# Designs tried in a protein design chat: miniprotein binders against Putative cysteine synthase. Part 5

Target 1, 336 residues: Putative cysteine synthase, of Sinorhizobium fredii (p55708)
Amino acid sequence: MLHTTVTQLIGQTPVMSIDVPGRNATLVLKIEKNNPGGSMKDRMARSMVIAALQDGRLPPGGTIVESSSGNTGTGLALAALEFGLRFIAVVDHHAAPDKIRMMRALGAEIRYVEGDFREDEVAVVERQRLAAQLGAQLPGALFMNQSDNPANPEGYTGLVDELVAQLPDGIDAFVGCVGTGGSMTGISQRLKRNNPAVRTIAVEPAGSIVFGKPGHPYYQSGTGTPAGDEVGKVLDYGCIDEGVQVTDTQAFETARYIARRKGLLVGGSTGGAIYKALEFIGAGKLTGTVVTTVADGGEKYLGTIFDEEWMAKRRLLDPAIAAQLDGWLFGKARAA

## First folded at step 18 (miniprotein; from e1 with R15M)

Design h1
Fold by OpenDDE base, fold request of step 20:
Structure h1 (fold): chain B 336 residues (1-336), chain A 116 residues (1-116)
Amino acid sequence: as target 1 above (336 residues)
Amino acid sequence: SPEERMEQAYRYMLMGRFDEALKRLEEVVKENPDHPEALYNIALVYFFEGNDEKSIETFERAIEVDPSNVLYWLWLAWLLHRTGRPEEARKVLEEALQRFPESERLKEYLERRKEE
């Protein structure tokens, strides 16, 4: 079918399999970086906007406001542009510069939170407050509030339908990242409804508080709940079999590894999910078809994750991670 | 049931599967041509697909069936303006003001339009 709108390009993303030698398991990557905004957030962004327009909470030609680290904002910018809406993205210093540039290129208005924050500190609370304020003050505006919006997880149900069609032999496990919780909830609930035996593993950054661990700063963007923030209401713990943490080093080194060894540019959160998926497979905890989403692409992180100087300055490099990945994916320690 | 079809259509809309949404909505309209909510959702789907002309036509039908929903009038006026038909949009708004003189939603819309 010939598409006529950019939002019609959302979904129907390809899958790629990675063989795990010596294990009865295959890692399958759902390539959500191929959405027009470059991330899986395009799905939920469209869903939230459609829901708000449909029930009249958002008037025709109105204004949408959201707190975003970049991917959600890009998705909302696309939807706003397509549907004749104004979009205001509330951001902080932690947002990747290229993500902000992308939102601006798509016509988004950018508003920065004010304050003194550390480089590795996420100002999520302040962003949400400002976004809520703008949504309340501006005529015809609506704060999308992605972390508490039921249309967020609903936006990912179609992703599962695609996966089921693409994987006729079934899905045995899903390893997903937890940010707002929308994708984890939407995907996991639908998978389990189809097959209750599906194992679901939720991955958060070390320093995230989703699973009750102590909070501390981390560099992974668009994932986790920082200390002082609240876990999104959209997150359904009941559909999660296990919650685990991944370090920035593990996540970013894995992303770097996948690029160098498989030629696929994946984002940091995806690197973390892949690392944990392989760890579980290597330990024999997951078998069969293990699915992970490529939530966004490494193209957005060329000046950070994929910049050796940037990584080194922050002490995020660890060659041992590459060796571990070699062990999982090639079964033998590659002789140095 | 028509209610089930409406719910299914809504779910498909959220998924961006507009073809499936339309199929279900059209089934509802086939059984009940004067179903205003089905017409409303059809109009929205056409809009989401980028078909403004069909959306306008369908909103007109929805208003004809049920003129009591101010949101239908706002959508029609907005789409007419968006498609370069400002005089028609003005007429729609004038009629809406007569029908809904105390509508805060309509007042808000008019104020925003003046600022543009």
Scores: ipSAE 0.862, ipTM 0.950, lowest interface PAE 0.6, mean pLDDT 94
Fold by ESMFold2, look of step 19:
Structure h1 (fold): chain B 336 residues (1-336), chain A 116 residues (1-116)
Amino acid sequence: as target 1 above (336 residues)
Amino acid sequence: SPEERMEQAYRYMLMGRFDEALKRLEEVVKENPDHPEALYNIALVYFFEGNDEKSIETFERAIEVDPSNVLYWLWLAWLLHRTGRPEEARKVLEEALQRFPESERLKEYLERRKEE
């Protein structure tokens, strides 16, 4: 179809399969990195802005505000540009410089939280406080509040409709990342409405508090709920059959493995979801068609996940992960 | 029912399925050509699709049907201005000021335009 706006390019992303023949399963990857902003967050950003314009919370020519230095910020910048809005992105000093440059290139105004934060600290509470303050104080402004915004999960129902059309033989499981809970909730609820028997597995970083485990720092970006933050109100635990944790090493080594073996550059959280999907398949816990999303691309992580020195300095390298993945994908004799 | 079609259209709008949203909204307008909320949502969908001229025409129709909603006036004025029709936008705002002299939304809009 011939589109005339960039926001119309959001969605309709392809799928790719990875066969696991010795395990009676196929891992299907929904390639959400192909969205124009580079991630699945484009869907929820468009949804949240449309909802706010439709119900009058956001006036024509108004200002959107959000706490994000990552994929949500890029998606909102794109939507704001297309719909004639101003966008203020509230960030902290941990924000990757290239992600800031991208938002500025799309016309975003950048606001930094105040404070002295170490490299491994996350100022998420202060970012959310400032974003809420700006939304309340600036005339014609609105804090999108992705963690508590029902238009966030609603933005992903179209992803499921695409999957159902692309996979007419059915979907037996979905393994997805949990950040605010928007994508996990929106995808899982819609999948279960279509097929109540579908298994839904939520993956969080080790150190994330979404499923009640002790908090500690982690390097995975765009996913999880760190200590000191609240779990997103949009998360519906009732549509999640199991919550599991993945370490940074497991996630990042898997992303590196998939790049080398499949030529597909995936982000860190996607590496984690793939690792847990293959682990569950390898243990016989999941069979049939198992879907996960490639939430964003590895191209954003060339200076981190795909940089040997960056990984080594943080003690994230573990050759045993590649051997484990070989065992799951190729069996003992073939993988050796 | 018209309410069910309006809800379906809203869901399609959030998904970015604007063609499906329009189909539902146009069914509502076929049954009731003067349905102000359906006209409002049609105008928004045209705007989201980048069809500013059809959006303007539809907001004009929405105001004709229900002149009491200041938000329709703000959208129309804003669209006229951004599409190079500032004298028409000014006339729309002048009429809106006469109808809604105490509107906080209108006052806020006018202040933002001056600051820009």
Scores: ipSAE 0.876, ipTM 0.957, lowest interface PAE 0.6, mean pLDDT 91
Fold by ESMFold2, last read:
Structure h1 (fold): chain B 336 residues (1-336), chain A 116 residues (1-116)
Amino acid sequence: as target 1 above (336 residues)
Amino acid sequence: SPEERMEQAYRYMLMGRFDEALKRLEEVVKENPDHPEALYNIALVYFFEGNDEKSIETFERAIEVDPSNVLYWLWLAWLLHRTGRPEEARKVLEEALQRFPESERLKEYLERRKEE
């Protein structure tokens, strides 16, 4: 198909399978890192902007505002370029410089919150407050408010339609990361409409409060709800069969393992989802076709997850994780 | 029903499936050629897929059918400016000012236009 706009390149991403020997299961990876902005967030960004233009909340030539220095910000920058809008990204000084440079390259305007931010949750609150303030004060501006925007989960329904066409033998389970809840909700609701028996497992970082566990700091980005922040209103707990936690070590060592053994550079949250999918398959809790998303690529984490010194300084290296993965994927734990 | 087709078209639009959205919307217009919201959404879909000429033509049709929605006028004027037709955009805005003299949306647009 010959496309004429960048936002037409969003979606239609491939799938890749990983057989799990000795188990009645296949792990299927939906390769969302192939979206033009590098993540599945391109889908929700397009959806939110189209919804706001369609219903008149956002005028032609207006300004979108959002609190994000990550994948949502990149997706919104792309949508703003395509649809003739300004985009103001509200960030804090903990934002990775390369993520800021990417948004600037796509035309985003950057606004920094003020203050001494020692924890992610306090910075998130101040970023949200400033974004809402700018959306209310600037003429023709609108705060997208991804965590409370129904167009967020709606943007992922096309992902499920693609999966159904790509996997005609059916989908028995979905294991997905939960941040705002948009992708988990949108994917899970559509999957359950097709087959109410499909198992849906939501994965959050250890230290995230989405499923009521005690909050503590974590290094996984683009996922979870830290202590002091509010769980996204878009999250529909009713479409989730089980919520589970994954540690930073489990997530990041899995991402490193998949790169070395499968040649696929995945992001940290994807490593966590793969780890939990394999754990559930290994325990006999999931069978058949088990889908997870490669939400973004490991290319964005070369200075962190894939940097030995960065991992070692944070005490995140653990060879036992690779041994666990060897056991699940080859049916035998490596000698240790 | 027409309401079901409009809702489906909206969902296709959010998915970026513009061909499917147009198909549903054109079915609504075929049954009711003077359906202003269907025409509005067709015009938007043309804009989202980069077809400014068809978007302009369809906004003109939407205004002809229902001149009471200031948003159609703002889109038309904005598209005309962006495609190098500023005299036509000015005429559209002059008529919009006559019809909607107290519209905050129109006032906001005109203020941004002066800065550009």
Scores: ipSAE 0.846, ipTM 0.946, lowest interface PAE 0.9, mean pLDDT 91
Fold by ESMFold2, last read:
Structure h1 (fold): chain B 336 residues (1-336), chain A 116 residues (1-116)
Amino acid sequence: as target 1 above (336 residues)
Amino acid sequence: SPEERMEQAYRYMLMGRFDEALKRLEEVVKENPDHPEALYNIALVYFFEGNDEKSIETFERAIEVDPSNVLYWLWLAWLLHRTGRPEEARKVLEEALQRFPESERLKEYLERRKEE
């Protein structure tokens, strides 16, 4: 179809499969990095802005505010540009320069929080406070508040409709990353509405507090809830069958493995989801069609995950991960 | 029912499925041509699709059906201004100010336009 706006290019993303025939499973990757902003967050950004315009919280020509230096910020910048809105992205000094450059290229205004932040979760709280303050105080402005915005998870229902059409033989499991909980909630609720038997597994970084484990620092971006922050109110624990943790090493080595073995550059959180999906398949806990998302592309991580020196300095390299993945992909299931 | 079609249209709007949203909204208007909320949402969908002319026409119709919603007036004025029709936008705002002299939404909009 011939589209006239960039936000019409969001969605309708392809799928790619990795067969695991010795385990009676197929891992299906929904390629959300193909969205125009480079991530699945484009879907929720469009959804939140349309909802706010429709119900009058956001006036015509108004201002969007959000605490994000990452994929949500890019998605909101796209939506703001298309719908004639201003966008203020509230960031801190830990923001990746290229992600800020991308938002600027799309017309976003950048606001930095002030202070000497040595703990990342403290900066996140201050960013959210400033975003809420700007939304409340500036005329015609609205804080999108992604972690407590029902249009966030609702923005992912179209992703499930696409999967159902693309996979007519059915979906047996979904393995997804959990940050605010928007995508995990929206995808899992819609999948279970279609088939209550579908297994849903939420993957968080080791050090994230979503499932009640102790907090500690982690390098995975765009996922998890760090210590000092609150779990997103949009997360529906009732639609999640199991919550699991993945280490930075497991996630990043898997992303590197997929690049070398399949030619697909995936982001760090995607590496974590793939690692856990294959671990569950290898253990015989999941069979059939197992779906995960390529939430963003590895092209954004060439200076980190795909940089040998960056990984080595942080002691994140572990050749044993590739051996584990080989065992799960090419080994046979143990006898029952 | 018309309530179910309105809810379906809203969900399609959030998904960016604007053709499907319009289909549901047009069914509502076919049975009730003076349904102000349906006309409002049709006007928004045309805007989201980049069809400014039809968006303007539909907001004009929404105002004719329900002149009491200041948001319809703000959308119409904003669209007229952005499409190179600033004198028409000014007339719309002058009428809105007469009808809604105490509207904080209207005051906020006028303040932002001064800095433009």
Scores: ipSAE 0.844, ipTM 0.946, lowest interface PAE 0.9, mean pLDDT 91

Design h1
Fold by OpenDDE base, last read:
Structure h1 (fold): chain B 336 residues (1-336), chain A 116 residues (1-116)
Amino acid sequence: as target 1 above (336 residues)
Amino acid sequence: SPEERMEQAYRYMLMGRFDEALKRLEEVVKENPDHPEALYNIALVYFFEGNDEKSIETFERAIEVDPSNVLYWLWLAWLLHRTGRPEEARKVLEEALQRFPESERLKEYLERRKEE
């Protein structure tokens, strides 16, 4: 198909399988980094904008405002550009520089929150406050509020339809990351509607509060709910069979491993989901076709996750993770 | 039912599956050619697909059927400006101002246009 707009490039992403030797399981990666904004957030960004235009909350030629660490902002920037809107992204010091550069390249206006924050501290509350303020004060503006927007999870329904077509033998499990909860909810609800037996595993960073664990700082970006923030209202716990945590080290070392061993650049949250999926398969807790999304690409993290000095300074390197992954993916332990 | 088709069309729009949305909406219009909401959504789908000309034509039809919705007028005027037809857009806005003299939405739109 010959597309004529950038937003038409959203979706229809490929799938790649990873064999897990010695197990009756296959890990399937839905390559959402192939969306034009480089992440799965393009889906929900388009959905939220279309919904707001359709019901008149956003006027033609209006302004959209959002608090974003980068991926949502990039998706919204694409939609804004396509549909003749202005976009203001509210960011903090924790945002990846390359994500900010991408948003700017697409015409987004960037607003930084002010304050003294630790490097490992997420200023989500301040971002939300400023975004809400701008949405209320600017004529023709609308705060997208992705954590409390029903069009967020709805944007991922098409992803499931694609998966069902791509995997005619069925899907046995989904392992997804939880940020706002939109993708986890949208995907899991649709999968379970088609097949109630599908197992759904939700992955959050260690230090996230989504599943009631104590909050502490973490380096994973665009995922989890930090202490002091509220869990996204779009999250449906009823469609989640199990919530689990992944450490920054596990997530980032896995991302590094996948690049080195499989030649695929994946983001940090994806690294975490892959780690947990393989852990569950290795333990015999998941079998059959296990799906996870490559939510974004490692290209956005070349100066962090894929920078050895950056990782070392923060004590995030652990060769034991590579050894574990070798065990799961090759059926035997290898030297790190 | 027409209501079910409208809901299905809306879901397809959110997914970016505009062809499927149009199929459902066209079925509604086939049964009721003067269904204003169906025409409105068809016009939006054309816009989302990047077909501004068909969108304009469909908004004109929607206004003919239901001239009481200020949002239709705003979309038409905005699309006319976007496609380099400012004089036609002005005429649409003038008529809209006559029909909706107290519309805050229309006033806000006009204010934003002055700042551009």
Scores: ipSAE 0.865, ipTM 0.951, lowest interface PAE 0.5, mean pLDDT 94
Fold by OpenDDE base, last read:
Structure h1 (fold): chain B 336 residues (1-336), chain A 116 residues (1-116)
Amino acid sequence: as target 1 above (336 residues)
Amino acid sequence: SPEERMEQAYRYMLMGRFDEALKRLEEVVKENPDHPEALYNIALVYFFEGNDEKSIETFERAIEVDPSNVLYWLWLAWLLHRTGRPEEARKVLEEALQRFPESERLKEYLERRKEE
């Protein structure tokens, strides 16, 4: 098919299988980094905008506002551009410069929260407040509020339809990351409607509060709910069989490993999901076709996850992780 | 039922599966050619697909069927402006103002257009 708009490039992403030797299991990666914005968030961004236009909450030529300095903002920028909308991204001092540059390149307006924040302080509440304020004050504007937007999980239902078509022998398990909860909910609910026996594993960073563990700082971005924030209302715990945590070291070393051993650049959250998927397979807890999404690409983390000095300074390197991965994927543990 | 088809079409729109959405909507229009909501959603699907011309034509049809929905007029006017047809857009807005003199939505739209 010859597409004529960038938003038409969203979806229909490829899958790649990784055999797990000695186990009756295959790890399947849904390559969502191939969306035009570079992440699976393009799906939900388009969905939220379409829903708002369709029901008239957002007028033609209106303004969308969201608190995001990452993948969601990029997705919304694409949708705004295609559909003739203005987009305002509300960000804080933690926003990665390259992500901001990308949104600006796509025509987004960037608004920073005001205030004196510590370097380690996440201004989540202030971002949400400013975004809500702008949505209310600007004529023809709408705050997307991704964590409390039913069109968020709905945007991922098409991803499941693609998977079902791509995997005719069936899907036995899904291992996904939890941020707002939209992707986990949308994918898991749809999978279970098709096959109630599908196992769903939700992965959050160690230090995230989604599953009731004590909060502490973590380096994984775009996933989990940090202490002081609220779990997204779109998250449906009822469609999650197990909630588990992955450390920054496990996640990032896995991402590094996948790049070096398989030649695929995956993001940190994806690294965590892959690690947990393989751990479960290795333990015999998951069998058959186990699906994980490559939520975004390692290209966005070349100066962090894939930077040796950056990792070392933060004591995130652990050769034992690579050895474990070798054990799972090649049947032989390497000496550290 | 037509209602079920409309719901399915909406879900397909959210998925970005516009071909499937259009198929369901066309079935509704086949049964009821003057179904204003179906025409409205068809117009939107064309817009989302990047077919502004067909979108304009379909909004015109939607207005012919149901001229009481100000949102149809706003979409038509906006699309006409977007496609470089400002005189036609002006005529649409003039007629809309006559039909909906107390519409806050229309007033808001006009105010935003002045700022552009």
Scores: ipSAE 0.862, ipTM 0.950, lowest interface PAE 0.6, mean pLDDT 94

